# VH-VL binders against FAD synthase (ribL), part 12

Target 1, 153 residues: FAD synthase (ribL), of Halorubrum lacusprofundi (b9lsn4)
Amino acid sequence: MTRVVAQGTFDLLHPGHVHYLEDAATYGDELHAIVARRTNVTHKPAPILCAEQRRDMVAALTAVDEAHLGHPEDVFVPIQRLDPDVIVLGFDQHHDEADIAAALAERGIDCRVERASGRDPRYEDELLSSGDIVDRILKQRGSDCDGAREGQR
Below, E stands for the ipSAE of ESMFold2; O stands for the ipSAE of ESMFold2 at other seeds; V2 stands for 0.75 times the mean of E and O plus 0.25 times the DockQ between their complexes.

## First folded at step 4 (VH-VL; framework fv_denrakibart)

Design s27 (from d6a with heavy chain Y102F; at its last look DockQ between E and O 0.86; V2 from the best seeds 0.00; counts 0 for: pae O 4.4 > 2)
Fold by ESMFold2, look of step 5:
Structure s27 (fold): chain C 153 residues (1-153), chain A 121 residues (1-121), chain B 113 residues (1-113)
Amino acid sequence: as target 1 above (153 residues)
Amino acid sequence: EVQLVQSGAEVKKPGESLKISCKGSGYKFTTYWIGWVRQMPGKGLEWMGIIYPADSDTRYSPSFQGQVTISADKSISTAYLQWSSLKASDTAMYYCARPYKFGDRYAFDIWGQGTLVTVSS
Amino acid sequence: DIVMTQSPDSLAVSLGERATINCKSSQSILYSSKNKNYLAWYQQKPGQPPKLLIYWASTRESGVPDRFSGSGSGTDFTLTISSLQAEDVAVYYCQQYYSIPHTFGQGTKVEIK
């Protein structure tokens, strides 16, 4: 049995997420998705939804056999626990494949690193990122006053 | 030297609670699954479940799900098997065991000495 | 659950002769892309915990005598003791670790004839 790991924030689910996970699932027999905790998301705005909710939504997807929360202190804990055969990075994921491979090798994890294909929009006005969804919400429902970004004073 | 040392034999009555222990030493306790195996008198080995101490991820055989609790205290390198209400049919030898490598898909190479649990009225 | 069935339940073999134990899984436990069978064999002597003999169906654990060998693939596996010694009197178990629960066979008792 080939165990595949995918990892991401998976905030407001959209067709890009579904495509990523469906593509990742094709690399093996069981797909495990690791859902990043809010404290581990440093390269983009913090997720809107709590980690447990995001995990539960990901777990409901047909392509996903099991969804896991990331570890609050060491992102490699669930990866070592699972000892996957393949890790599939998202199409636009910013991580360097070489850096990921080096970190896996340091920990003795014999695991192939792959990258999922991208998804083009299929429908008019389709949104393929959580950020775009948030922007749309703000424009449609937040236009009556000056917006303030979270964390500004 | 890698070792698993289990708590001593127990004699109990039906309805009593029990928690038996398995202490690991000589290796990094948190990075290996640790499992529990039951052997009823004169019978074979039964895989009960496993726990990953670093994050407490726990998996049970369906036949033991809800019948026992597997837990770990990583600060003292100890795993536990616990019953809230023992039955006579819980009379058995209980082993803890560790796979030879991290990850759950490996054979058990290190075994505890066993804990005999006797439940009779 | 993957059911592991051993045969025979017991066998008696003369000292120095060949002992053969079969184990059959209810479904394939071969990870074909890595050519690995998730099958282990254990020896259990009276009053002792089980001892790992063979893993990956055919890989001998360190310190296990050469007379023990494992073979087979997919669903059919064999443990062979090429020349039975008195110390080999024990119960032998196969186990799959392909999927949870990691089920054991029912055991095969080996005795001297």
Scores: ipSAE 0.377, ipTM 0.791, lowest interface PAE 3.6, mean pLDDT 90
Fold by ESMFold2-Fast, scan of step 4:
Structure s27 (fold): chain C 153 residues (1-153), chain A 121 residues (1-121), chain B 113 residues (1-113)
Amino acid sequence: as target 1 above (153 residues)
Amino acid sequence: EVQLVQSGAEVKKPGESLKISCKGSGYKFTTYWIGWVRQMPGKGLEWMGIIYPADSDTRYSPSFQGQVTISADKSISTAYLQWSSLKASDTAMYYCARPYKFGDRYAFDIWGQGTLVTVSS
Amino acid sequence: DIVMTQSPDSLAVSLGERATINCKSSQSILYSSKNKNYLAWYQQKPGQPPKLLIYWASTRESGVPDRFSGSGSGTDFTLTISSLQAEDVAVYYCQQYYSIPHTFGQGTKVEIK
């Protein structure tokens, strides 16, 4: 039984997330998803939805056998617990496979690192980014104040 | 030296609660699963469940789900096995054990000395 | 659940003779990609906890005498004690750790004839 791990924030679930998890599942028999807590997110804006809700949404997807929360202080805790055979990175994640493999090996995890394929939009106006979804909501449902009084965006 | 030290023997009556302990030392306690194994008098080994102390992720054998609670306190490197209401059929030797690496898919290389639990009226 | 079945239930062997214990799993416990069988053998002497002898079906635990050997793959496994010593009198258990719950065989009692 090959155990695969996928990881991400999974805020405002979109078809890009579904594609990533489906692709990750093809690498083995059992797919586990690790969902980042807000405290784990440093490079991107904080997610809109709480970690437990994001986990539950990911857990409901057919491709996912089990979804887990990240550890607030050490992102490697769930990875060590699961001791996976394969970790699949998202197509647009900035991490280098070799660097991650080295970090895992240093922690005693004997794991192959792969990268998921990208997904082209299937129709005009398909949104494949949580940021694009937020922007669409603000444009169509939000009330924009004048730029000087609204503060920094 | 890596070791697991269990609490002492218990003599209880049916209906009483009980919590027994397993203290790890000589290794990074939080990064290894700890399993519990039951051995009824004169019988074989039964795998009960396993806990990962760093995040308290716990897995039970279907035969023991709802019958016992496994927990851990990482601040004192101790795992626990507890019953809310003991039955005579809980009379057994209980062992804690650690897989030889982190991860749940490894043989148990380190075992506690065992805690004998006797439940009789 | 994976069911582990040992044979025989008990075995009497003269000192210095070979003892052979079999273990069968109800489904394959071989991870073919790594060529590893998730099978361990334990020795339990009266009044003591089990002691790991062999893991990955054939890898001997450090400090275990070379008279103990494991073999087999998939669903059929064997523990061999090539020359039984007095201190080898014990009950021996196989265990699969391929999937949760990690199940044990019923045990084989080894005695001196």
Scores: ipSAE 0.686, ipTM 0.856, lowest interface PAE 1.4, mean pLDDT 91
Fold by ESMFold2 at other seeds, look of step 5:
Structure s27 (fold): chain C 153 residues (1-153), chain A 121 residues (1-121), chain B 113 residues (1-113)
Amino acid sequence: as target 1 above (153 residues)
Amino acid sequence: EVQLVQSGAEVKKPGESLKISCKGSGYKFTTYWIGWVRQMPGKGLEWMGIIYPADSDTRYSPSFQGQVTISADKSISTAYLQWSSLKASDTAMYYCARPYKFGDRYAFDIWGQGTLVTVSS
Amino acid sequence: DIVMTQSPDSLAVSLGERATINCKSSQSILYSSKNKNYLAWYQQKPGQPPKLLIYWASTRESGVPDRFSGSGSGTDFTLTISSLQAEDVAVYYCQQYYSIPHTFGQGTKVEIK
């Protein structure tokens, strides 16, 4: 049994996330997804949803065999625990494959590092990032919230 | 020297609680799974479950899910097996064991000496 | 759960003779990409905890005499003691660690005839 690990924030779930996890699953027999803790998300705005909710949503995806919470202080704890055969990075993830491979080798983890394919939009109105979803919500619903009063339609 | 040292034998009555311990030494306790194995009198070995002390990730055999609690205190390098209400059928030898490498897909190479639990009226 | 079935349940072997123990899994435990079988053999002498003899189906643990050998792949595995010694009187268990729960075989008792 080939064990694959994928890792990400997985805040507001979108088709880009589904594509990433489906592509990652093709690298082996079981896919484990690690959901990052808020404290480990430093390259973008903090996630809107709590880690447990994000993990539960990811665990429900057909491609995912098990979803795990990341470690608040050491991102390598769940990776060592799982001892995977393959780690698949997201298409747009900022990590260098060589740097990740070096960190794994330093820890004695015998693991290939791969990168998932990207997903182009399939629909004119499709949103492929949590940030875009948040922006859409604020634009369409912000005036409703700003104008909240008794009797609004 | 890598060792797992278990708590001493126990004689208990049905309905009593019990927590037995397994202390690891000579290695980085948090980086290795610790497993528990039951051996009833005159019978074979039964895999009960494992715990990863660094984050307390715990996995049970379906046969033992809800029957026992596996836990760890990484500050004192100790894993535990506990019952809230013992039954006579819990009479057995209980071993803790550690795999030879980090990860949950490795054989157990280090074993504790065993803890005999006797439950009788 | 993967069921591990050993045969025979017990055997009696003369000193210096060959002892053969079989273990069959209910499904393949072969990790084909690395050609490794998730199979271990343990020896348990009276009054002692189990001792690891063989892992990956055929790799001897450090300090285990070369009269112990493991073979097989997929679902069918064998432990062989090429020349039985008095100290080899024990119960022998196979175990799969392919998937949780990591089930053991029922054990094979080896005695001197």
Scores: ipSAE 0.325, ipTM 0.786, lowest interface PAE 4.4, mean pLDDT 91
ESMFold2 (binder alone), look of step 5: mean pLDDT 94; pTM 0.958

Design s3 (from d6a with heavy chain T30S)
Fold by ESMFold2-Fast, scan of step 4:
Structure s3 (fold): chain C 153 residues (1-153), chain A 121 residues (1-121), chain B 113 residues (1-113)
Amino acid sequence: as target 1 above (153 residues)
Amino acid sequence: EVQLVQSGAEVKKPGESLKISCKGSGYKFSTYWIGWVRQMPGKGLEWMGIIYPADSDTRYSPSFQGQVTISADKSISTAYLQWSSLKASDTAMYYCARPYKYGDRYAFDIWGQGTLVTVSS
Amino acid sequence: DIVMTQSPDSLAVSLGERATINCKSSQSILYSSKNKNYLAWYQQKPGQPPKLLIYWASTRESGVPDRFSGSGSGTDFTLTISSLQAEDVAVYYCQQYYSIPHTFGQGTKVEIK
């Protein structure tokens, strides 16, 4: 059985995440998703939702056989534990395939590194990033209304 | 050298609790799975489960799920197998074993010497 | 669960003669993409823990004499001892590590005739 690993932050699930995980699943028989903890996120603002909640949402997706939390000190701990056959990077993730492959080889992990395909919005106003969702929230319900939600509510 | 050293033989009565240990040395303990295997007197080998000490991810055989608890303390390179309430049917030799590489899908190259557990009234 | 079945349950072989043990899995344990069979053979002598002899169906563990060989693929596997020696008296187990739980065969006892 081919074991595939996908990894990401998965904050505020959107169709881009679903596409990535569905594409990753096509590379093998068993898909595992590794969900980054806040301490593992270095290239963007900290996620809104806690790691456990993000993991549970990812675990509920049909394409995912099992979802795991990243390790706070070493992102390769769950990858070494799973010892996958394939790691599929997201289309827009900042990781270089060669750099990841070199890090895996240094750790004795015999694994192929692939990159998922991207997709375009299927309709006007489809949001494919958590940042775009946050921006939409702030525009429609943000700082102009913040005072209205103060107190014990 | 790579070694797994298990705790000594135990003689218990039904209903008592027990925790036996398996200490690894000569390798990076937290990065290798540790498996537990039961062998009842005069019988064959039964795979019980495995644990990955670095994050405590644990997998059980369906036959042993809920019957025992597998745990590990990476700070002292030790894995454990525990019963809350022993039964006479738990009488067996218990082995710990390490797969030869990272990951769960490898043969066991290193074995502990075994811990004999005898449960009788 | 994948069920592993060995045959025979026991065999008696004269010193210097060939011993053959068979192991069958209830489903294929071949990972075609890597051309690997997730099968190991272990030797257990009285009062001792099991000792790894062969992994990936045919790869000999370091220090194991070359009279031991493994063969087979998919669901049918064989352990061969080409010229039995007195020290080879033991129980032999096959194991699949393709999927959890990693199940063992029931064992084959090898004795001298």
Scores: ipSAE 0.662, ipTM 0.857, lowest interface PAE 1.5, mean pLDDT 91

Design s36
Fold by ESMFold2-Fast, scan of step 4:
Formats: structure tokens, C-alpha cells, sequence
Structure s36 (fold): chain C 153 residues (1-153), chain A 120 residues (1-120), chain B 113 residues (1-113)
């Protein structure tokens, strides 16, 4: 049995996440997803939803065999725990495959690093980014400012 | 050096609760799984389950699911195996053991064992 | 669950002679993508916890004498003690760690003839 790991924040689940996890699942027999805690996210704004809720939503997806929370202090702790054969990075993730592979090797993990394919919108108003969804909400539902005049579907 | 030290022998009656311990030292306790193995008198080894102390992720053998509770207290580098109500069939030697890496690895470090005797 | 079956149940061998213990898994425990067999061998002496001898079917644990060797792949595995010494009297167990639960064989008792 080949064990695959996918990682992400998975804030506000969208079809891009589903595509990523479905693509990751094709690399092996068992797919595990690691869902980042708020403390793990430093390159962008903190996720809107709590980690447990994000983990539960990811766990409900057909492609995912098991979903796990990330470790608050060390992103490699769940990976070392799972000892995967393949780690599949998201299409737009800023990690270098070679750098990740080198870090894993230093920890005694014999794992290859792959990258998932991207996905285009299926229709004009489809959102494939949690950030885009948040931006849409802020424009339509912002506090005392005038929201976007364009309707939301 | 790296070692696992278990609590002492226990003599109990059926229906009593029990919690035995396994203390790790000489390594980063939170970064290694700890497993529990049962050996009934004159019998072989049975894998019970494992726990990852950093997040308490626990996995049980189907035979032991619901029969025992595995837990860990990372502040004192100690893992636990607990029964809410002991049965005579729980009489056995219980070992804790550490796999070298990940959850899919051989046990390289073993505790000395805790003998649990349950009799009326 | 993967069932591990050892043979023989007990074995009497003269000092200096070869001891051979077999272990069979009910399904393959070869992880093809890593080319690794998830099989370990343990030695247990009376009154002591098990001691790891071999992992990955054939890799000897540090400090284990070279008279101990493991071989096999897939479903059939062998532990060999090339020249039995008095201190080798023990029960030997195989274990698969391919899938949870990580099941053990029933054990093989090795004693001196």
C-alpha cells in the first residue's frame, strides 16, 4: 500500500481543493490530508474557519481516507508520524519539491515529492480560491462601507 | 540513553479500574509513536495499539478498540494504558514499545513490562 | 487483519548447528514503491521483553551478532541463526508492520538438543 500525503489550509472549501485532493489520490492507495492550524500559516492572513472544522470538511471528501491536524510548532511532525511514500504539493503552493525532499531525507523519511495539476473555472462565477471567496464576502457584506454593487450568485 | 520505564506489577479483582504507565527518556518523547503489546501467560505477542504523544493520535487493533484506552501526557513524557473495568482475561504482561520512525516501523526500544494479574 | 504464521512451533538444535525459522504472511507485505518488506524479527528470553533483531526483512539491528540473518520477500520469510550459541535459547517472533494492526506470528521456541 502506497501512502500519499496532501497538505493545505483548506479554508472555505472550494472545487480547487477537491481537484487537488482527487489528483493527489491518484498517486497511491491511501490518501491522508494534513490541515494547517492557524499558527502554521505565516505567508497569508489567518484562515477564517477553525482547524477542526476545516479538518472535518476535508475528511468528508470522497478522495480522502483520513484527515489530520498539523502540529502547531513543526510542520514535519505529522509527516514523520505518517511516514508517507509520496507528498503531493498543491498546484500553486510556494514550496520547492527538491527542498521538501531534502528536508524529509534529513529526518529519515524516504518519500518522493510531486505536484498536483491545476484546474480552470468551469463557469464564469466559479471561485477556486479561499481568498477570492473572502474578498467577495467582504465586498458584499463589509461592515459600514458600501458593498460591491454587482450581485453575488 | 534511550529507554522506556514501566510502572510496577498490579494485582486486581474483576471490575476494578487500572491505569499503567510507560515513561520515556533520552529522546524527544513527542516525536515518536508509542505502542502497547499484550502477552498472556504462556502465549505470544499481541499488538494493541499506538499513540503519537504530540497530538494524541491513537490507533487501536480492532480486538482492543473499546476494551482499553491509550493516552499520553507529554509534559512528563509518559504514555498510559487504562481499563475502566478489568476482567480475568486481562491477566497478562503488558509492554510498551517505541518504533524507530513513523507508525509503520519495527519496535526498537521496549519497556521492561508490567505484569497485571486479575483474579477473584 | 494480516495473519502471520510461523513454523515450526518449537525447534531443538545442537550447539554450533544452524537454526532456521519460517514466517508466512496471509498477504504480501512488500511495499513496492519503496521496495521494502515490512517484516521484523524479535528475540524474547525468559523473563525479558522482546529484543529487535531484524527489520525490513533483512536489515540487522545495531549490536545484533552477524550469525543472525533474515531473508525472504512478499509472503515468505526466514530467520537463520548460522551457528547456535547457548545464549540464543529463546522464543523468536516475526511481525508485520505493513498495515494496522501490526500482527505478530505465534512464536517459535528454540532450545538446545
Amino acid sequence: as target 1 above (153 residues)
Amino acid sequence: EVQLVQSGAEVKKPGESLKISCKGSGYKFTTYWIGWVRQMPGKGLEWMGIIYPADSDTRYSPSFQGQVTISADKSISTAYLQWSSLKASDTAMYYCARPKYGDRYAFDIWGQGTLVTVSS
Amino acid sequence: DIVMTQSPDSLAVSLGERATINCKSSQSILYSSKNKNYLAWYQQKPGQPPKLLIYWASTRESGVPDRFSGSGSGTDFTLTISSLQAEDVAVYYCQQYYSIPHTFGQGTKVEIK
Scores: ipSAE 0.007, ipTM 0.619, lowest interface PAE 9.6, mean pLDDT 87

Design s37
Fold by ESMFold2-Fast, scan of step 4:
Structure s37 (fold): chain C 153 residues (1-153), chain A 122 residues (1-122), chain B 113 residues (1-113)
Amino acid sequence: as target 1 above (153 residues)
Amino acid sequence: EVQLVQSGAEVKKPGESLKISCKGSGYKFTTYWIGWVRQMPGKGLEWMGIIYPADSDTRYSPSFQGQVTISADKSISTAYLQWSSLKASDTAMYYCARPYSKYGDRYAFDIWGQGTLVTVSS
Amino acid sequence: DIVMTQSPDSLAVSLGERATINCKSSQSILYSSKNKNYLAWYQQKPGQPPKLLIYWASTRESGVPDRFSGSGSGTDFTLTISSLQAEDVAVYYCQQYYSIPHTFGQGTKVEIK
């Protein structure tokens, strides 16, 4: 049994997340997703939704066998516990495969690091990032009337 | 000298609560899972469950889910097995054991505690 | 759950003779990509905790005598004691650690004939 780990913030679940997890699942027999806590997020805006809610949404996806919360003090704790055979990074994640591999090796974790494929929007107005969703909400709910009618599809 | 040292024998009555312990030493306690195994008198080994002390992630055999609680206190390198209400059928030797490799649950048990005999009778 | 079945339940062997114990899993415990079988063998003497003898189906634990060997793959495994010694009188258990729960076989008692 090949054990695969995918990891991310998974705020405001969108088709890009689903594609990532489905692609990650193809690398093995059992897919585990690690959902970052707010304290684990660097180089990104803080997520809107709490970690437990994001974890539960990810756990409900068909491709995911189990979803886990990140550790507040040490992001490697769940990875060490799971001892995976493969870690699959998201297409747009700003983590270098070599840097992740080096950090894992330093921790004594022997696993392969792969990167998922990306996907293009399938229809007009499809949003594939949480940031774009937040931007759309701000425009639609702000005082600027030019944005008020966007997001009807 | 890696070792697991378990608490002493217990004699209890049905309906009583009990918590037995397993203390690890000679290794980094938080980096290894700890499992619990039951052996009823004259019978074979039964895998009960396993805990990862660093984050307290716990997995149970379906046969023991809801019947016992496994926990750990990493500040004193000790794992626990607990019953809220003992039954006569809980009479057994209980072993704690460590998978042989740090990290990951998918390893044979290389280090075993000496066992804690629990006797439940009226 | 994966069910582990051992045979025979008990075995009487003369000193110096070969003892063979079989273990079958209800489904494959071979991880084909790494060519690893998640199978261990334990020895338990009266009044003592189990002792690890073999892991990964055929790897001997440090300090275990050469007369103990493990073989097999997938669903059919064997523990062999090539020349039984008096100190080998014990109950032997197989265990799979492929998936949770990590189930044990029922045990095989080895005695001197």
Scores: ipSAE 0.627, ipTM 0.848, lowest interface PAE 1.8, mean pLDDT 91

Design s38 (from d6a with heavy chain P99L Y100G A107Y I110Y)
Fold by ESMFold2-Fast, scan of step 4:
Structure s38 (fold): chain C 153 residues (1-153), chain A 121 residues (1-121), chain B 113 residues (1-113)
Amino acid sequence: as target 1 above (153 residues)
Amino acid sequence: EVQLVQSGAEVKKPGESLKISCKGSGYKFTTYWIGWVRQMPGKGLEWMGIIYPADSDTRYSPSFQGQVTISADKSISTAYLQWSSLKASDTAMYYCARLGKYGDRYYFDYWGQGTLVTVSS
Amino acid sequence: DIVMTQSPDSLAVSLGERATINCKSSQSILYSSKNKNYLAWYQQKPGQPPKLLIYWASTRESGVPDRFSGSGSGTDFTLTISSLQAEDVAVYYCQQYYSIPHTFGQGTKVEIK
């Protein structure tokens, strides 16, 4: 049996997350997801939802066998706990596979580092990023006053 | 081969402190949960708690929380169970056991030989 | 806490006959989305530590004879020894690992009649 680890923030779950986890699951028999805490996110805006809620949402997905919280001080601690055979990075994650492999080796972990495939929207208006969802919420529900519309007439 | 070797039997008086050990070998110690199970004389098995040695993440049974301390020293592949003040009711066989390797496999796959602790005045 | 209750507390079975041990959980230990029952069975012989027999309710551990089988789902589980041998005299424990604390049943002692 091969164990796969996927990791990410998973704020405001969208079809891009589902695709990533489904693709990651194809690399082995058992998929574990590591969900970043707010303190782990330094390269982009902090997530809207708390880590426990994001973990529970990820755990509910069919492709995921178990979801885990990241370690507040050391992102590699849950990876050491899981002892995976493969780590699958998200398509748009900007970490270098070689740099991740070197960091893992430094900690006594020797596993493959792969990258998930990307996908295009399947239909018009499909949103594939949490940032796009937040932007749409702000535009539709922001404090700016919009002109009233009188019913369907 | 995988082995868990526990420290020898102990005879103590009420109020004394005690620390017993469980040394793992034949596997990567830091990446497996280690659990402690109590068996009072002539009684069944009681789950006490587990520890993940890589980060010392420790989970206790509510009935043992505050009664014992579970710890680990990953540099020597050893887990510990400790009492600050023993009671006669702590007289029991104590087993350490390794949990399954992957995911939610929290059943015990390998067991130590047990440490008999006798507390009497 | 999930309470695990075994029945009977003790049974005597003739050599070659079937032994059946029941285990009941106070709440379901089936994780429906994964279709897995978080139930293990252990054998403990006098003077020895427990030994894993079965996990996931019905999966036999490597090296365990095929006369041992587990069945059941949700709250009701059974360990069956199809043809009891002298070496099977032991106390048998069920354990749930669905939620912490991972509680054990009280044990069932199996003896030869």
Scores: ipSAE 0.000, ipTM 0.520, lowest interface PAE 15.2, mean pLDDT 86

Design s39
Fold by ESMFold2-Fast, scan of step 4:
Structure s39 (fold): chain C 153 residues (1-153), chain A 122 residues (1-122), chain B 113 residues (1-113)
Amino acid sequence: as target 1 above (153 residues)
Amino acid sequence: EVQLVQSGAEVKKPGESLKISCKGSGYKFTTYWIGWVRQMPGKGLEWMGIIYPADSDTRYSPSFQGQVTISADKSISTAYLQWSSLKASDTAMYYCARQPYSYGDRYPFDYWGQGTLVTVSS
Amino acid sequence: DIVMTQSPDSLAVSLGERATINCKSSQSILYSSKNKNYLAWYQQKPGQPPKLLIYWASTRESGVPDRFSGSGSGTDFTLTISSLQAEDVAVYYCQQYYSIPHTFGQGTKVEIK
């Protein structure tokens, strides 16, 4: 059995997330998704929804065989436990494939690193970013929300 | 050959401390959950908790949280169940069991230890 | 916690006859998009630890005789022994592993009539 891992925050699901997971699933027999906890998100605003809810939404998607919560202190812990054959990075993720491959090898994980294809909007007003959805909410509802206060959820 | 070997029977008095063990062999110990299950005399099975030995990630049943401590020493492929102060109501057979990580923490126990009988009486 | 309830508490079945054990969960343990039920059945013979028989509601564990079968989905599950043998005298437990704690049913004792 070829085991594939995809990972991300998956706050406010949009068609870009669905495309990523469907593309990742084509690399093997079984797709596992790792959903980042708030403590794993350091370079952008904290996700709006708690980790368990984001995990459950991802788990409900047809392409996903199982969804896991990330480890609060070490993003590679679930990857080591699953021991995948392939990790598929998102199209717009900032990670270099070679750097990820080197980190995996250092941890004894024998795994290929691939990158998913991108997807363009199919119609006017299609949102493919959680940030765009938040911006739309703020504009239409006339309020602003301060990040998030749940650190570990 | 996968095997879980538990420590021998214990006879204790209320208030005493106790630590029982479960040693795994025939597989990579650090990559499987080890769970603990209680069976009181003539009663059914009660799930106590699981531990992932590689990093000591531990999940307890609410009814056992604070009652016992689950730990593991990966250098000797051994998991432990510990009481700081035993009660007569702790009298039971205690089983350890292995759980594959294939679906995270969502999998059944596939191999079981022989059990450790703990008797607590005054 | 998800509560698992078995019925009957005990049953006596003649050798070669069918034994049927039921298990009900207090909430659905089905991952519906994959048709995956997080349910296992265990056999515990007198003086022995439990042994895994069935997982994913209907998948037989390696080495388990084909007279044992599991069925059901969502909240209602059944373990069937199609032709009871003397060695099948045991207590049978269902377990959900959908959410922690992975709760067990109270057990069903199977005896020879």
Scores: ipSAE 0.006, ipTM 0.598, lowest interface PAE 9.7, mean pLDDT 88

Design s40
Fold by ESMFold2-Fast, scan of step 4:
Structure s40 (fold): chain C 153 residues (1-153), chain A 122 residues (1-122), chain B 113 residues (1-113)
Amino acid sequence: as target 1 above (153 residues)
Amino acid sequence: EVQLVQSGAEVKKPGESLKISCKGSGYKFTTYWIGWVRQMPGKGLEWMGIIYPADSDTRYSPSFQGQVTISADKSISTAYLQWSSLKASDTAMYYCARPYKYGDRYYYMDVWGQGTLVTVSS
Amino acid sequence: DIVMTQSPDSLAVSLGERATINCKSSQSILYSSKNKNYLAWYQQKPGQPPKLLIYWASTRESGVPDRFSGSGSGTDFTLTISSLQAEDVAVYYCQQYYSIPHTFGQGTKVEIK
């Protein structure tokens, strides 16, 4: 049996997340998703929704067999515990497959690293980014006071 | 071949301490949980608890919490079940078993040890 | 705790005849969104440890003869032995792994008539 791991923040679920997880599931028999905690997110604004809620939403998706929270200090702890055969990176993730493979090998994890395919918008107004969703909410429903919350939680 | 091999039968008196063992082989010991199941003479199976050897994360059935200690030594691929003070009611067959797992979740027991018979009598 | 109740407690069946064992959980053990039932069946022969027969309610473990089958969903489950053989004399246990602590049924003893 082939075990696949996908990893991300999954804030404000959008079709890009669904495509990523569906594509990741094609690499094996079981798909596990690791949902980043707020402390794991350093290269973009903090997620709006708490980690447990984001995990539960991901767990509800048909493609996902189980969803797990990331480790607050070491992103590889859940990966080592799962001992996957394949890790599938998101299309837009800036992780280098070779760098990830080297880090896994150093930890004694014999795992293949793949990258999911990208997806273009399928209709007008389809949003494929949680950041774009937040921006649209702020522009259409927010005020100057409401817009000053990014990154403060 | 994946195997769990348990220590031999024990005959003890009430109040004595005891530690029985379960050695895993043929798989990465640290990546699987190990569970313990009690079977009293002529009775059914009772789930006692489970341990993840890599970090000693241990979960007990409420009925066994505080009654026994589950531990593991990953350097020798061995899990343990221990009593500080045995009672006659601890007389039973004790099985270790490896649950199928992924992530932090554990499921059905796919591999079983042969069992350790513990008899506590004066 | 989820309570697992088996019926009957004991069953005597002639060689070649069908044996049916029922298992009921005190609450649903179906994870509806994934359509998975967290139920396993084990066989225990005298003097031996339990052996996994069925998992996810109906998936047969590798090496288990096809005369063994599992069915059911939610709270009601059945293990069927389509044509009982002498080697099938054993106690059979259901187990839920939906919720901690994992719990077993009390067991059903299958004997030859």
Scores: ipSAE 0.000, ipTM 0.520, lowest interface PAE 15.0, mean pLDDT 86

